# Designs tried in a protein design chat: VH-VL binders against q7v0g7r236to464. Part 1

Scores and structures below are computed, not measured.

Target 1, 229 residues: q7v0g7r236to464
Amino acid sequence: WQTNMPTREKTNFKNQFINDKLISAQKIALSNDAKLLITPEGTLNNNFNLNFKSKIRMLAGGFRNSKNGLRSSLLGYQIGDKTYSSFIDKHRLVPLGEKIPGFLNIFSRGLSAVGGIQPGSDSRFFKWKFTQPLAIAICYEITDGFKIRNAVKSGAELIISAANLDPYPRKLHYQFLSLARVRSIENKKDNIIISNTGPSGLISEEGKIIKLFDPNTEQNDVVNPNFSI
Structure headers, positions and changes below count from the first letter of each chain, unless a header shows other numbers; antibody chains are not in Kabat numbers.
F, E and O are the ipSAE of ESMFold2-Fast, ESMFold2 and OpenDDE, as the mean of both directions, binder to target and target to binder. V2 is 0.75 times the mean of E and O plus 0.25 times the DockQ between their complexes.
[cut] stands for letters that were removed.

## First folded at step 1 (VH-VL; framework fv_flanvotumab)

Design f1
Fold by ESMFold2-Fast, scan of step 1:
Structure f1 (fold): chain C 229 residues (1-229), chain A 123 residues (1-123), chain B 108 residues (1-108)
Amino acid sequence: as target 1 above (229 residues)
Amino acid sequence: QVQLVQSGSELKKPGASVKISCKASGYTFTSYAMNWVRQAPGQGLESMGWINTNTGNPTYAQGFTGRFVFSMDTSVSTAYLQISSLKAEDTAIYYCARDEYYDFWSGYPFDYWGQGTLVTVSS
Amino acid sequence: EIVLTQSPATLSLSPGERATLSCRASQSVSSYLAWYQQKPGQAPRLLIYDASNRATGIPARFSGSGSGTDFTLTISSLEPEDFAVYYCQQRSNWPPLTFGQGTKLEIK
């Protein structure tokens, strides 16, 4: 689901609107025999709960409270869940001064605007009940080739790259797409990318763009990755 | 093709029990929830709840707990509604209806219905 | 609970005329509103779901519109088989799922 819901510092969407969109997205996904619904980074507000029981397995970008503070995460919902039952937290959050490359500095500046987010585990390996293991990159984590490779070496069959690139210039959107392609080539694994305004789609294990959604549009569409290369 | 066929009409005395069946055919029974809807004489439709045909777990609307039991048998693709301690106000046509998703709050409504079973509680 | 109020209770029209049926919700149901047709002695039949999507096999003369609290079912040119009771149903809030009280469309 490419949401095309602009995120603004003083403007956000109410939980009812997000629930309405999720019901529509899940219905479309199920009508197309999809097995998993993926949303972009930051789709769900903090303390978000579904107003319904999930009808499909879902990986939703959002925020969660932990004992150690607020985390930006990809939240796992099983069929029947109203609240996420699994998660993987973003691990590279805060600028560390001059040592952050300019590219990464732009991403961390945007993340810092969200405020108070704590770093999670640096492992990008995600094993969910009844799914193939996944390598997860949230936003600029796609730049960390070693961590993604480590997840693939641990058994991940597919790379999922979730982002919210709406705060960033168009040039950075294409750089994100290029990095996603490089990760696919390096690991010989397909990569599903999903971003609020784009780019979103499927990249093959050879770095070929198999499908690309139209940028700056709401799209709920199916991609069929190759899990067993 | 897809069909939901319900058992025939029942005439019962107060205090008796009744068990209504809804036999599904033409699709994979466990891929769709089965809902129950009641319609009293001259009245509108009233949702009673549903059963998850994959797990066998029922969910009851408020007012339909206790005396009402939803069950199913996957081997014969049939859902059941049992009403115990029948009262005159239970007189109604009871419908089963399929819901495309495993639980009821799907946004996708009831696409196929059974023909209805009239339960009359009298005397 | 969300209460659905249908109007009019009875609508008397002739074949060939346009029918407009209203359903008003006591609070917003977004677009999670369905319409059903019920003929005497028959089970209800799904016509419209998600406010405006026509169900499989439903003739093009049936259309739905609206969002939030105000919804309309329109039959552009009535056929003899269209004279029935019509119910709206909200699926935005559970429990309880609720139906409207119905609008009876009868031949003039």
Scores: ipSAE 0.000, ipTM 0.405, lowest interface PAE 17.0, mean pLDDT 75

